# Designs tried in a protein design chat: VHH binders against F-box/kelch-repeat protein SKIP4 (SKIP4). Part 12

Target 1, 358 residues: F-box/kelch-repeat protein SKIP4 (SKIP4), of Arabidopsis thaliana (Mouse-ear cress) (q9m2c9)
Amino acid sequence: MACIVEDPQRAGQSNETQIALISGVPDDISKSCLARVPREYHMAMKCVSRRWRDFVCSDEMCDYRNEFNLAESWIYALCRDISGGVFLHMLNPFSSRRSWKRINDYPYIPMREGMGFAVLGKRLFVLGGCGWLEDATDEIYCYDAAMNTWFDVVPPLSTKRCYFACETLDGKIIAIGGLGLNPNAKRTWDIYDPLTRTCKSCSDVNIVPEMEDSFVMDGRIYIRGGVGGSSTAVYSASSGIWERMDDDMASGWRGPAVVVAGDLYVLDQTFGAKLTMWCKDTRMWIHIGKLSQLVMKQPCRLVSIGNSIFVIGKDCSTVVIDVENVRKNKMNGVMVCSSIPKTWDDDIDVISCKSVAI
Short names: E, the ipSAE of ESMFold2; O, the ipSAE of OpenDDE; V2, 0.75 times the mean of E and O plus 0.25 times the DockQ between their complexes.

## First folded at step 3 (VHH)

Design a11 (framework vhh_8dlx_2; at its last look DockQ between E and O 0.01; V2 from the best seeds 0.00; counts 0 for: pae E 12.4 > 2, grease 24.7 > 24.2, SAP .695 > .668, placed apart)
Fold by ESMFold2-Fast, scan of step 3:
Structure a11 (fold): chain B 358 residues (1-358), chain A 119 residues (1-119)
Amino acid sequence: as target 1 above (358 residues)
Amino acid sequence: EVQLVESGGGVVQPGRSLRLSCAASGFTFSDYYMHWVRQAPGKGLEWIGNIYYSGSTFYNPSLKSLVTISRDDSTNTLYLQMNSLRAEDTAIYYCAKVPYSSSFYFDLWGKGTLVTVSS
């Protein structure tokens, strides 16, 4: 422990003596220094003192880190166990010891199918979903990654939905289409703003009611769904209207999609496992390589951090592809990948994955 | 009555400066950090910046050189100083409160004050 905290017994005769964050250093300078500590040490910092814990959990800490361009994106996997509700696993991609760690705070979230999973700032949102005997819900649950705590009260969606597209864009959560007893759910989209606690609902004939996959690229939400995943639609944030997807681009969307450094990548698992990229300049799909790892529990979820794609299996076993390295170092079309083993719990399934920056 | 009341808006010429005020009542102002947010005609909400109870300020990078946020806890007043105003700064300006030191939403808003940059 490198920090020094003043012992209250050494405060002398002053009844108004306050404990400094760092002894002998003004709090504003101390906060600036603390904000520069790598995220992996933040949990240890919370154990130093109540004032350190309060600062590390605060919006002020996140604002300093964003100002200094020090925010680190970690991966969070929403998991479901056979006997309990849902919970989170997290992975620090910058750690020399890359391993999945369970978050010990259990939410009071019922086990539901077709839930949306979204990220805004340091917070994760779980939205909607349905059960065998339950219609779609409008309930939203929020997890704060800095506090490591689930929030008890979050305003609901305006429309009850399950199996819908759920993306974040322009500081808002956009929930598109899906199923429900409410007929408006089938061809509507909601813009949920957690900061204002408002939800706006719109209706459009271009919306695909059953979603299979979606991604955000260049201020647009791309969605794929319908019978056999053959229907596509594009939502434009700048215009607020629905656009048609390029047919050549849509034809290559044959698996989970992820955007890396502004470029679209798709993991095609139809005949083995291969990574392809959409080239905007030539309007053609480029074959990047075949995965050296052949055994993964499907369905897989993709998350990008920097120039890496994390391929996360249903059991949380993970394969890491360094896209920049693969493109520069050509070897017989087979990608050499690193791996991260599955979690210690055999009875879990990954529902969704997102990155959270702190 | 728990409320926030913005004032100081109006018509101002391009290149001029303007200071907005936000009067807080019904809660212990000094215990909360505050935000300024604006909405231009036909556009979404844009975060301007915040100020913590310690006086630390953080700004939207696109606006950092143009605005300064300050507070006076003795008068329960929040300020937004704007310099070198442009037509793009025409908007309704809101002050907003968060419920505690780490929060995921604004629990209190003013009704806003309109700033029009035009001759």
Scores: ipSAE 0.355, ipTM 0.741, lowest interface PAE 3.8, mean pLDDT 81
Fold by ESMFold2, look of step 4:
Structure a11 (fold): chain B 358 residues (1-358), chain A 119 residues (1-119)
Amino acid sequence: as target 1 above (358 residues)
Amino acid sequence: EVQLVESGGGVVQPGRSLRLSCAASGFTFSDYYMHWVRQAPGKGLEWIGNIYYSGSTFYNPSLKSLVTISRDDSTNTLYLQMNSLRAEDTAIYYCAKVPYSSSFYFDLWGKGTLVTVSS
């Protein structure tokens, strides 16, 4: 079966509504062919016709690619520039010329701190936050990574929040605790449901987490809070039950965390940038390697793609660490790393990073 | 001792200018974003602006034409220049720091310096 692509110079041109995706090919077959094209070329495909652009940007194409294990993860960094504006940078980690690209699309997000940043499917969400002396907001901004545009209208959180745990679990975005005008916000959590485009609030009077950091592992949200990370809690979304975190696991959680194939990695920043891994079987933290402060600038964020951990610091300075040998050998693996040049924009703080698979 | 100490306050006539200083000690001043905040009698806190370690500034939009923030990393000193002072600018002025790795809240405040604009 052959996929016929029209001349790119005719991109965006259409003869009439309902013309075939590929001349002489049934649309079902055409969609199967187009969905197998690597993401790097999707921009060119959008230029062929309106029908191609609509399909490339559709949930249907994303679903096809996920079903056939063709999805490719790109990294999005939520950033703040020197003027206080909040925006996105994007990185295609598989490009031969790996560099960060600023996304210039509207809207203008007001200067804010303590925002949540989460991914659902092909979409990125920026939630809540507060100004330097302003109360928290319930606003949500949603960016579609396939369409490269922001939604005009996004329903808000049920509870105004800043400095809260924000994670995606079981197809929903969960915003937990934080600060706001409601003094009991730290005992509540909001669940955003993409199917209904609604957000509901839950509470438990016995929960008092002070939120600093979180990660998702094994169907649970792990939360670190309190002064210097003195408090920890675990939330199981399937049961709605709060659990105690393993004390030995909590003791090594002294920096940003990421999960790779079910294994927890932490960049311990107490005395430099030291990558460690939680060994579940022995209940011990294993030293993987140390990153020089000369090649990475704090504060750092972590995101993973496959067996690679991306350490992203100030100005989007980036170190890529391959942990495949560590995972296969559990211990004594070599730490293999490389670097990506910082962005062209100077004086950029990276608030959070996520990957989007399309 | 980790501290911030404001100085340069006092009584000033309307329409005059005033420069406040904030001396920092006990931490690496050059690595931090610094802020100015004020509190008028019987009112809540009002954010004035900040300055990045690079020297770039961001201001409360209502005050941006009236104030200038600067820093001198060689003397560990933060400055606030205020122009065209009015009676409503009477307040206690604080300098403040946020944690570099977190913008959760101001983790260090100065003692404050009182500015009284009297006509």
Scores: ipSAE 0.000, ipTM 0.248, lowest interface PAE 12.4, mean pLDDT 78
Fold by OpenDDE, look of step 4:
Structure a11 (fold): chain B 358 residues (1-358), chain A 119 residues (1-119)
Amino acid sequence: as target 1 above (358 residues)
Amino acid sequence: EVQLVESGGGVVQPGRSLRLSCAASGFTFSDYYMHWVRQAPGKGLEWIGNIYYSGSTFYNPSLKSLVTISRDDSTNTLYLQMNSLRAEDTAIYYCAKVPYSSSFYFDLWGKGTLVTVSS
């Protein structure tokens, strides 16, 4: 997983006689052991010693955990409160006490709309945005999920953007379209490369303005925008070109979308909350089930972990759908789902949701 | 002068092995995460792998079986052993150093060495 943000605090670690991570244990073994500790305890681990903290927060730790298939995905929601403040909520879906927690770390991102939200490795990025009286920005904020810290020293977007699509593809962050003072920005995309820490801007006439939604599937980025979501396009990283999206596929894209195990799911909110799946073979949308309106507060966002779809609505009210179970139980009825209660905070709008595996 | 210099590139036949070297000067590579990256013609940069100060190595999953990274502290040299080379492995290969604060922020690059795999 690529990291494009440096922690300035780590630059000064002098060659002091490195105290063993664990007394009497070689560091390689110690690291292996520490890497096996569940993510819920990583905060506590950081309190053991400076060296533990440094390791737990390191990309090395993440690499170990990935190698050992120990990475645990948590959900992060970019939210806006009634004051217009932007903040993150976090959910550990594997906890016995599944509850959303607000991340209260500085900086607060006040009064922004139309922000992009992306994940790269263990880091979350909040990109761009605009205010009521403020033009689009090129600012990027980074939250390191291992460090539990925000960073503001990130290279800016090549183009100021708001209400744009933001996705991660092939280890890069892709910012697509949007609004800004520059009218040409609507048909441009930026590629953030963590390897070079550079941002490249490209243009294509097939890019739609005013992005409403996007997803990545099969190495392609799908975008929806325009008036009422009438415009769609598909980007292929392999070809570097934007193409028209299939009309049949586009017609069913009527809400938030998520990809689970290579399959596209959409929550159609036009008449209630219907989960639909795109069948690639038949090129048809299949009705999977309905969600009870009692458990969902719109607007909703989707994120997937494994075979589960998390439907996250207002106040971070969450419904969890196991797609495997739903496929097996073709009940023409209301999907049986588990629920996670809303946050203690009221009037929270969920802007975007992503998962971070650490 | 702080510098990385790659060597060992050239033209090789498919199925052959090649060992690349990266000599570091002006700094001790053990103080950094050392990485190998490649760029195929017309393609973007691809991360190959790295070696940490601890000696631990990590690789791109797609290349893990084909590459080995090692270092010689006495000569301050980084190595990339590549086995069973294929045409798709044709690329400029770079070594780079990364501060401990990040795994993928490369603050220094070599000039690269060209590897051409052709029959």
Scores: ipSAE 0.084, ipTM 0.597, lowest interface PAE 3.0, mean pLDDT 86
ESMFold2 (binder alone), look of step 4: mean pLDDT 83; pTM 0.836

Design a12 (framework vhh_8dlx_2)
Fold by ESMFold2-Fast, scan of step 3:
Structure a12 (fold): chain B 358 residues (1-358), chain A 119 residues (1-119)
Amino acid sequence: as target 1 above (358 residues)
Amino acid sequence: EVQLVESGGGVVQPGRSLRLSCAASGFTFSSYHMHWVRQAPGKGLEWIGNIYYSGSTFYNPSLKSLVTISRDDSTNTLYLQMNSLRAEDTAIYYCARGPDYSSWYFDVWGKGTLVTVSS
């Protein structure tokens, strides 16, 4: 029962172009100050005003945080439950109480096998895949980690594909090979540019069909696929040229791979779980240590942050391995391990894991 | 002065359709990507969709094609057509501008127009 017809302060707040980010402070300085707030408080900042929300969700905020070396890498796990629902779990590794948290599964992502999972900037992309009633799809779903919102990113891939290699390089998502209705899908790759929302298809007769694993190192995409994971190839995005992988390097690639400070690490899951590192100088694999398979539910996924490798089990149980001493001395050294318990959500499977820096 | 002004909001009954308009001024409208965003009471911002300067449209799939975005560059006007309105569509609807180099960052917002779906 207000006697005041209108609140001029509230009316003024609806005109965002007239409101300073911080009263009495120039916007450039205000943005610098807001960018220095730890990521865990960003959700609360979005509730202060529309201009604060706009800035926190903007590429400009990410640019400030990157320039000031303030960006925090959090881990996102793409999971499925027993009903076939697809959703994200998130881990803040810098929190004193490290725990996995579920993100809502809005919008509904159809349950598909062989989906690609990629990160570009603050965004997570889910691409392609197939099902019992679907040969393959070209659909793309996007989650913006700053906005905490799902989007359907169209146009789709140029080629419908599943069980393909999916990596980010030079600001683009590259989807290589896989299976699809197009018989040439296994010999093509798509270069998707989210800034222009365009997808360009390329082809080469030397691309292997079904992909199992991939990683990016030194500006190249390494892929492994085919029967028993015996076929390997290297793609240079800058030159568009396919190269042969070092045979000694390829022979040791027996599980999920991650790059830490320019060095390749592989979790060999063939006979137990052994962490190994490729030594470029000697062209030999060195064994770093062994993990208990009773604690780590296979298949495991790997994510690197700084000098740490996060080994994420099928149930989200996580082991953190510090490889700084091994990396510096290029020797089979002692691993320093810690653990993070699984999420309270039971009967889940981790499909893929990526880190997103904000 | 760069500005966006939404219109067409109001009280509508469930099941009906509504078309919102956004009048742009102070910039070359035909050179920018344009977006529609809404905020329901007690909820965060929800992206509805966008239209590129080329005319290509992209939508939030959760809306199940219940909306259509269009533009008229001759009148500097952006439109949002909504069909089969439900009580959960009650929100403040915002028109927003995206820069030529970005389809996700919004640098100019309108004041918003309230849509209330109720019998």
Scores: ipSAE 0.000, ipTM 0.151, lowest interface PAE 16.6, mean pLDDT 76

Design a13 (framework vhh_8dlx_2)
Fold by ESMFold2-Fast, scan of step 3:
Structure a13 (fold): chain B 358 residues (1-358), chain A 119 residues (1-119)
Amino acid sequence: as target 1 above (358 residues)
Amino acid sequence: EVQLVESGGGVVQPGRSLRLSCAASGFTFSDYRMHWVRQAPGKGLEWIGNIYYSGSTFYNPSLKSLVTISRDDSTNTLYLQMNSLRAEDTAIYYCAKVPGSDSWYFDLWGKGTLVTVSS
């Protein structure tokens, strides 16, 4: 008589909800093993099973990797194409074949100017901005770098802003000043906490309306803006007070800034691209090296990973500078370690760059 | 009623230990990641740590050596053990829930319990 042959596909479609992550191994140990796998393999791990996918995408894995110093910083560039479309490019700086890759998963991000770009944990936030037919907005778009997907619902800022300073500090996003229909925006800052979905607003006369640049160093937010970029201020998040910036320090802030191992570096883009470092001990700017304007398309953006500065040109062409030897040995000249070619896409512009650790 | 109720706060001497409890009701407690958050007088909210439904715990690096989070799913109770308390630990302590495994925001809060560290 007829016998029933088991369908291999149906045999594999178990509805069992509590399958072990690794057969014969307790889940706690399995998770610690999976969390130690280098980030480049995480996408492949998502293909092993639903439980592996869920763990790899989880805050639990991200928290574990951060806790045990396993997190790897990758660079994300917010770019605009010729049509005004906004998208992300990603760079794995630890890859043997370094190349910029476009992220294709996105909801439509409107064409806006003066947007804020912030990183909190494994998530990238695009905040505010204004458009041709739109005043300043409070809209936020969130990208999860572990899931490689955009969130559809994100609570907005309390204040509509464009051309504002946007920094992360103490687990929160701090949006300072900027332009908008709300006159208070020009002299306010908002502390946005994504975890609580709350936004606290404060005001101070030291806040300039239009921001050009900002950076975080030693628990403080440094801002530069106003007419010709001549106005500077320092915000201490822990004390909630505004301080005056050192005049000598401020005088050297003539381009994009980045902090590496507690030291401030600025790419002075006046008559070429010149990397300088603020020496806290002597209160003087020291020359590190020069980049050719024929090689780097201005304006450039800076991102630090470890002891390296990634100088990202307008077209995404990138040079990598190792500053560890400069810090220790006071060497002169450009300490360029490598270069990464621009993307094959013509006519893209880099708006902002951040590193995301997973 | 869907709620979180903290308890165990009070006045405690510096250097002592204290354990806070959070009683959950109205939802399946064992399915959710839970958090502890505190707010010192005149300060913003400070995240203390979390515990996953699996029991895995993660802490604010500034507080890791001083706190332990645990849960008892049979009694729907979340705990925060605090050791070596100092004056700066004076705060209202809240427990909070996230809506799902990929959630990065809190959808439910307790009313808080006050801890005062003083001699």
Scores: ipSAE 0.007, ipTM 0.462, lowest interface PAE 9.1, mean pLDDT 79

Design a14 (framework vhh_8dlx_2)
Fold by ESMFold2-Fast, scan of step 3:
Structure a14 (fold): chain B 358 residues (1-358), chain A 119 residues (1-119)
Amino acid sequence: as target 1 above (358 residues)
Amino acid sequence: EVQLVESGGGVVQPGRSLRLSCAASGFTFSSYYMHWVRQAPGKGLEWIGNIYYSGNTFYNPSLKSLVTISRDDSTNTLYLQMNSLRAEDTAIYYCAKEPYSSRWYFDLWGKGTLVTVSS
């Protein structure tokens, strides 16, 4: 009987033997082949064997896919339903039929406002936040997009905070300012290092405003605070120094921001919805195009993938804007748009959106 | 809540059978290897067996043919069927999950359910 392996002296041990990923094929060739399978089939691959599952979920798989330029950026939306339950919604932009899909795995993350949402490698992190009956927290929750499950909890932030800037830069998560039990929270920031699994806390005498929006560009974290965006701050990660934002640049930051191929785009929502781009050479905002207020429910979130901006409405209705012609050929207001419909559940509210490359 | 909840324990007479259940929630149950572990009073942990996501099972040889592990992925439930119970089977029984990355540790445990084989 081929499946019966018995050693009387190995009480309590498994008799499983590791086998080749593909019979008769060297593992390096097998891994190269498996790495080329489109991401949409990775769940099916996990059902073939534990060896395939382990490889598909591994950093090695991600390394192969990155090396071969096969990595696919999918969009994850942190959402709240009518009961206040928090969950993830996912979009594969490379699918022939683009549609949002709900991830029904993790139990409710506590109902909180002002949470940070960050991506580090293949993992999504939900950090901090506050509640009606709970002051700011330092708790962190983690979702592994390759495993499609809530994997682990990292050590908490050094400071309890909500309504703070949360960005990934140089392989680390940086949580800046916000509100908390400690009134000095707005003068502090945490740097989470995944290699050491530790948070380094930093402080300055300068006040960091309550955060409304932030983005990373050219090794710097740009932060805007308050409903009017009257307060801005720039953190230089390489120097650890705080800088002033260009006043002309700051004056045009009137809605959600996203960086595409090193250029800043802002969806100006002060009067209608207008996509604008910051021109570094002229130090002026360039009008790209307009979006109908009838097709987008505000507040909108922006995510970039390649040359495209995904404008994600409150209900997950999505407009995809191709800005390749603006970037490569034309600096005039040419926008190529397509749409992705909302889910049938109109009671979903989008909190934050990020892309994860696998 | 990410949890495993065991049920079905209690007092049972020697020679009888008992089935334990483990209700999994908050993770993709069908994707993980699941285990049963027990701890008799004053003894260390003893591995009972595991079940793959495919349904294949492996048992501790020292437990003989007394146990059967099964799973129902449609209800996110793991089962342990025990037959011909003896006083030495008195223990707290734990359901446990292993992560993808390791076979040698459990990243999630239930609170346990007590089985007492009464003389």
Scores: ipSAE 0.000, ipTM 0.095, lowest interface PAE 24.0, mean pLDDT 77

Design a15 (framework vhh_8dlx_2)
Fold by ESMFold2-Fast, scan of step 3:
Structure a15 (fold): chain B 358 residues (1-358), chain A 118 residues (1-118)
Amino acid sequence: as target 1 above (358 residues)
Amino acid sequence: EVQLVESGGGVVQPGRSLRLSCAASGFTFSSYYMHWVRQAPGKGLEWIGNIYYSGSTFYNPSLKSLVTISRDDSTNTLYLQMNSLRAEDTAIYYCARVPDSSWYFDLWGKGTLVTVSS
């Protein structure tokens, strides 16, 4: 599989003709206009001309859309089929006909346990993991959501890891703890910078040995791990300082977590499935509502878009929860639910989910 | 003319060493990260390693003990030293350039074939 998006050597052989992006319109105005087109039409735009395709796939397009607050977050689910093959499924939450769609461009990616899944800009990264007969790996695979193409040549992590915390912060992927061939890996963290192709490994005696879950809030990485998920820690990437997590806050972290408009939500799976929110003002967990296990296959994954939480079941059946009112008053919210059914056989499993804004 | 030209490939016996070169022209070589990538017959691309403008290197762990990447900015040349060659090292070897603001390789050589065979 090709890892090249475009080749300047081949571009240098093309006949040079000065063609406007839009006939009769200056290119700067044309780019502004193209950047405002809804994401669902971007694939069609790539078919209009080579210049349109190049612009739509470019960082410049993403910069325009971010500047004008036009970026749309779509959900990507990393899935495994019955044969152990790995592929991506995607959901456009803004579509009038909301349905999961399989991405047919997938490389040979080995199915591994304990893989990390991270997003940087328009790109998805799958890193690390271990197999039944394979020790932890440092391999990284990358998918570009604007180009809809996998890159099969990506520099690896400096440390082999599985069952580690994997988060994006400040334009970098941060991999914390986990298991690996190095017996001290569980007390280290790697900061991977794809722009510089570097990975630096750090260590601290306060790092929780085994990671089960993590989330990013207010520029910090929150980590849960250790025996029975009883240990928590907070990492500030900007300062490099490890902090103690609020004990009351930590006590309610009993399932997958997601941050919506600056507030922490947790799907508490201890006694069934309950959505709860951490109220900073009262320092208490607020019960939002219950989800039926008959509708949602556990383990569930959480993704937030705007004021909505997407609860994605193992079979990719999805429940959408609008939490805007709860966020505003923090005491007496109204939970609005809708559902998106699975569209394929239940011989597939969702491994991880992320949103990518384009 | 912006280009990369690999050289040094050929037929080599198992256990021998081989050094590949990549001559860069038409751009400021010293300002770019450079990579070596290979493709075995019927297989996908395999990343070998990279070298920063500072000279710092990062290698594919599966190949780290077998290869060394270096650069000579005064001659605009990138090198790949390979030791203890095996049949599995038979591949077309490419040098590639990555812009600082990009995730993709924006310039490739046409490759040099290395065949490890008795």
Scores: ipSAE 0.000, ipTM 0.182, lowest interface PAE 17.3, mean pLDDT 76

Design a16 (framework vhh_8dlx_2)
Fold by ESMFold2-Fast, scan of step 3:
Structure a16 (fold): chain B 358 residues (1-358), chain A 118 residues (1-118)
Amino acid sequence: as target 1 above (358 residues)
Amino acid sequence: EVQLVESGGGVVQPGRSLRLSCAASGFTFSSYGMHWVRQAPGKGLEWIGNIYYSGSTFYNPSLKSLVTISRDDSTNTLYLQMNSLRAEDTAIYYCAKGPYSSWYFDLWGKGTLVTVSS
């Protein structure tokens, strides 16, 4: 994508940028108009002029789009190739011709196990991890989805971690527990604060170590880990207190989890692939439907956009489930609403997936 | 010396209005976007809003109807106008300059305390 990005604050220092954004239109009105252009055209807009490029790449553009409620969530898959190189694939779910696109602009990021993948605003973060012959790391890598560039320098985590819970809550990235050479990593969490770009390390003796999976629902972080995934923990943002998960709810958490319109969905991959939903009213798991294992390469990753669940296979082949439609027609047993073919590259494995709103 | 100095804080009655000022020195103020951030006693930092070098303003949605940010580049001064003050607005108010992003700050003022009390 190779967009040349300038410091947004320094763009105003150039006395040579005296041309209007749009001829005959005040800049404030021009920016309002530009912010309303659909995200798919933003790359083309960057080619119009330096001022348009600077605005489109800026936090100001994102702030306008958020204020106007125009932000579009696109899916980003963190992938590795046969050589162990790490890169991003991107999917625009609103495009009439939905297809995965490879992002080729990346630094050489080491392939590690147990890495965290998190989103803050327009930025994607890859945190921590370990190698087969390498202990846990505190390194962080950051990709800006509006600029289409990786940052050269990102401050590290306070503690080296792998196989930890990594979630965004209340505008911060929270990295909880995990393994590392530092024995206290198992009982600590890092809060990455976007206002200051600093990490604060917190500790609690009751934190469950060796996290396997996590999700955010109703202002709480739900974590599963330990031997056989039998240990669960819940962090409540409102109280700042750690508590135990409902045993009935925990018993159904047998695969990747996603929250859609406030409801928890789990893809149980134990024997086949079965989508289940936690019913808060009855406090019971409801079986929604099943997917053929022959169609999807496991392990699958889940991302929600609106009322849809995107089930992304290891090879990036994707199945789309319209949960509202399936809920209304659940007795018919038809769950799949559409499919998106795998990437052109047959040597790609998906590590993690997130959506980024711009 | 590169610095930001807030002023205008103090004890104010509920329902009143208050305007805070931030005097900038040691850098080209007109070239940078500026932010207001507050911290209530025993709470974390809360972003109030920003004003870009162009004059465009963006606010925390929870606070948009209650605050206005403005700037005077001729005097290197940033302003925060607050209306209909409530007890929950009691906080230390900071002005800040950020590099490259509204979420990252490289220069902070010392803060000014606003106490809303009857």
Scores: ipSAE 0.000, ipTM 0.404, lowest interface PAE 11.5, mean pLDDT 79

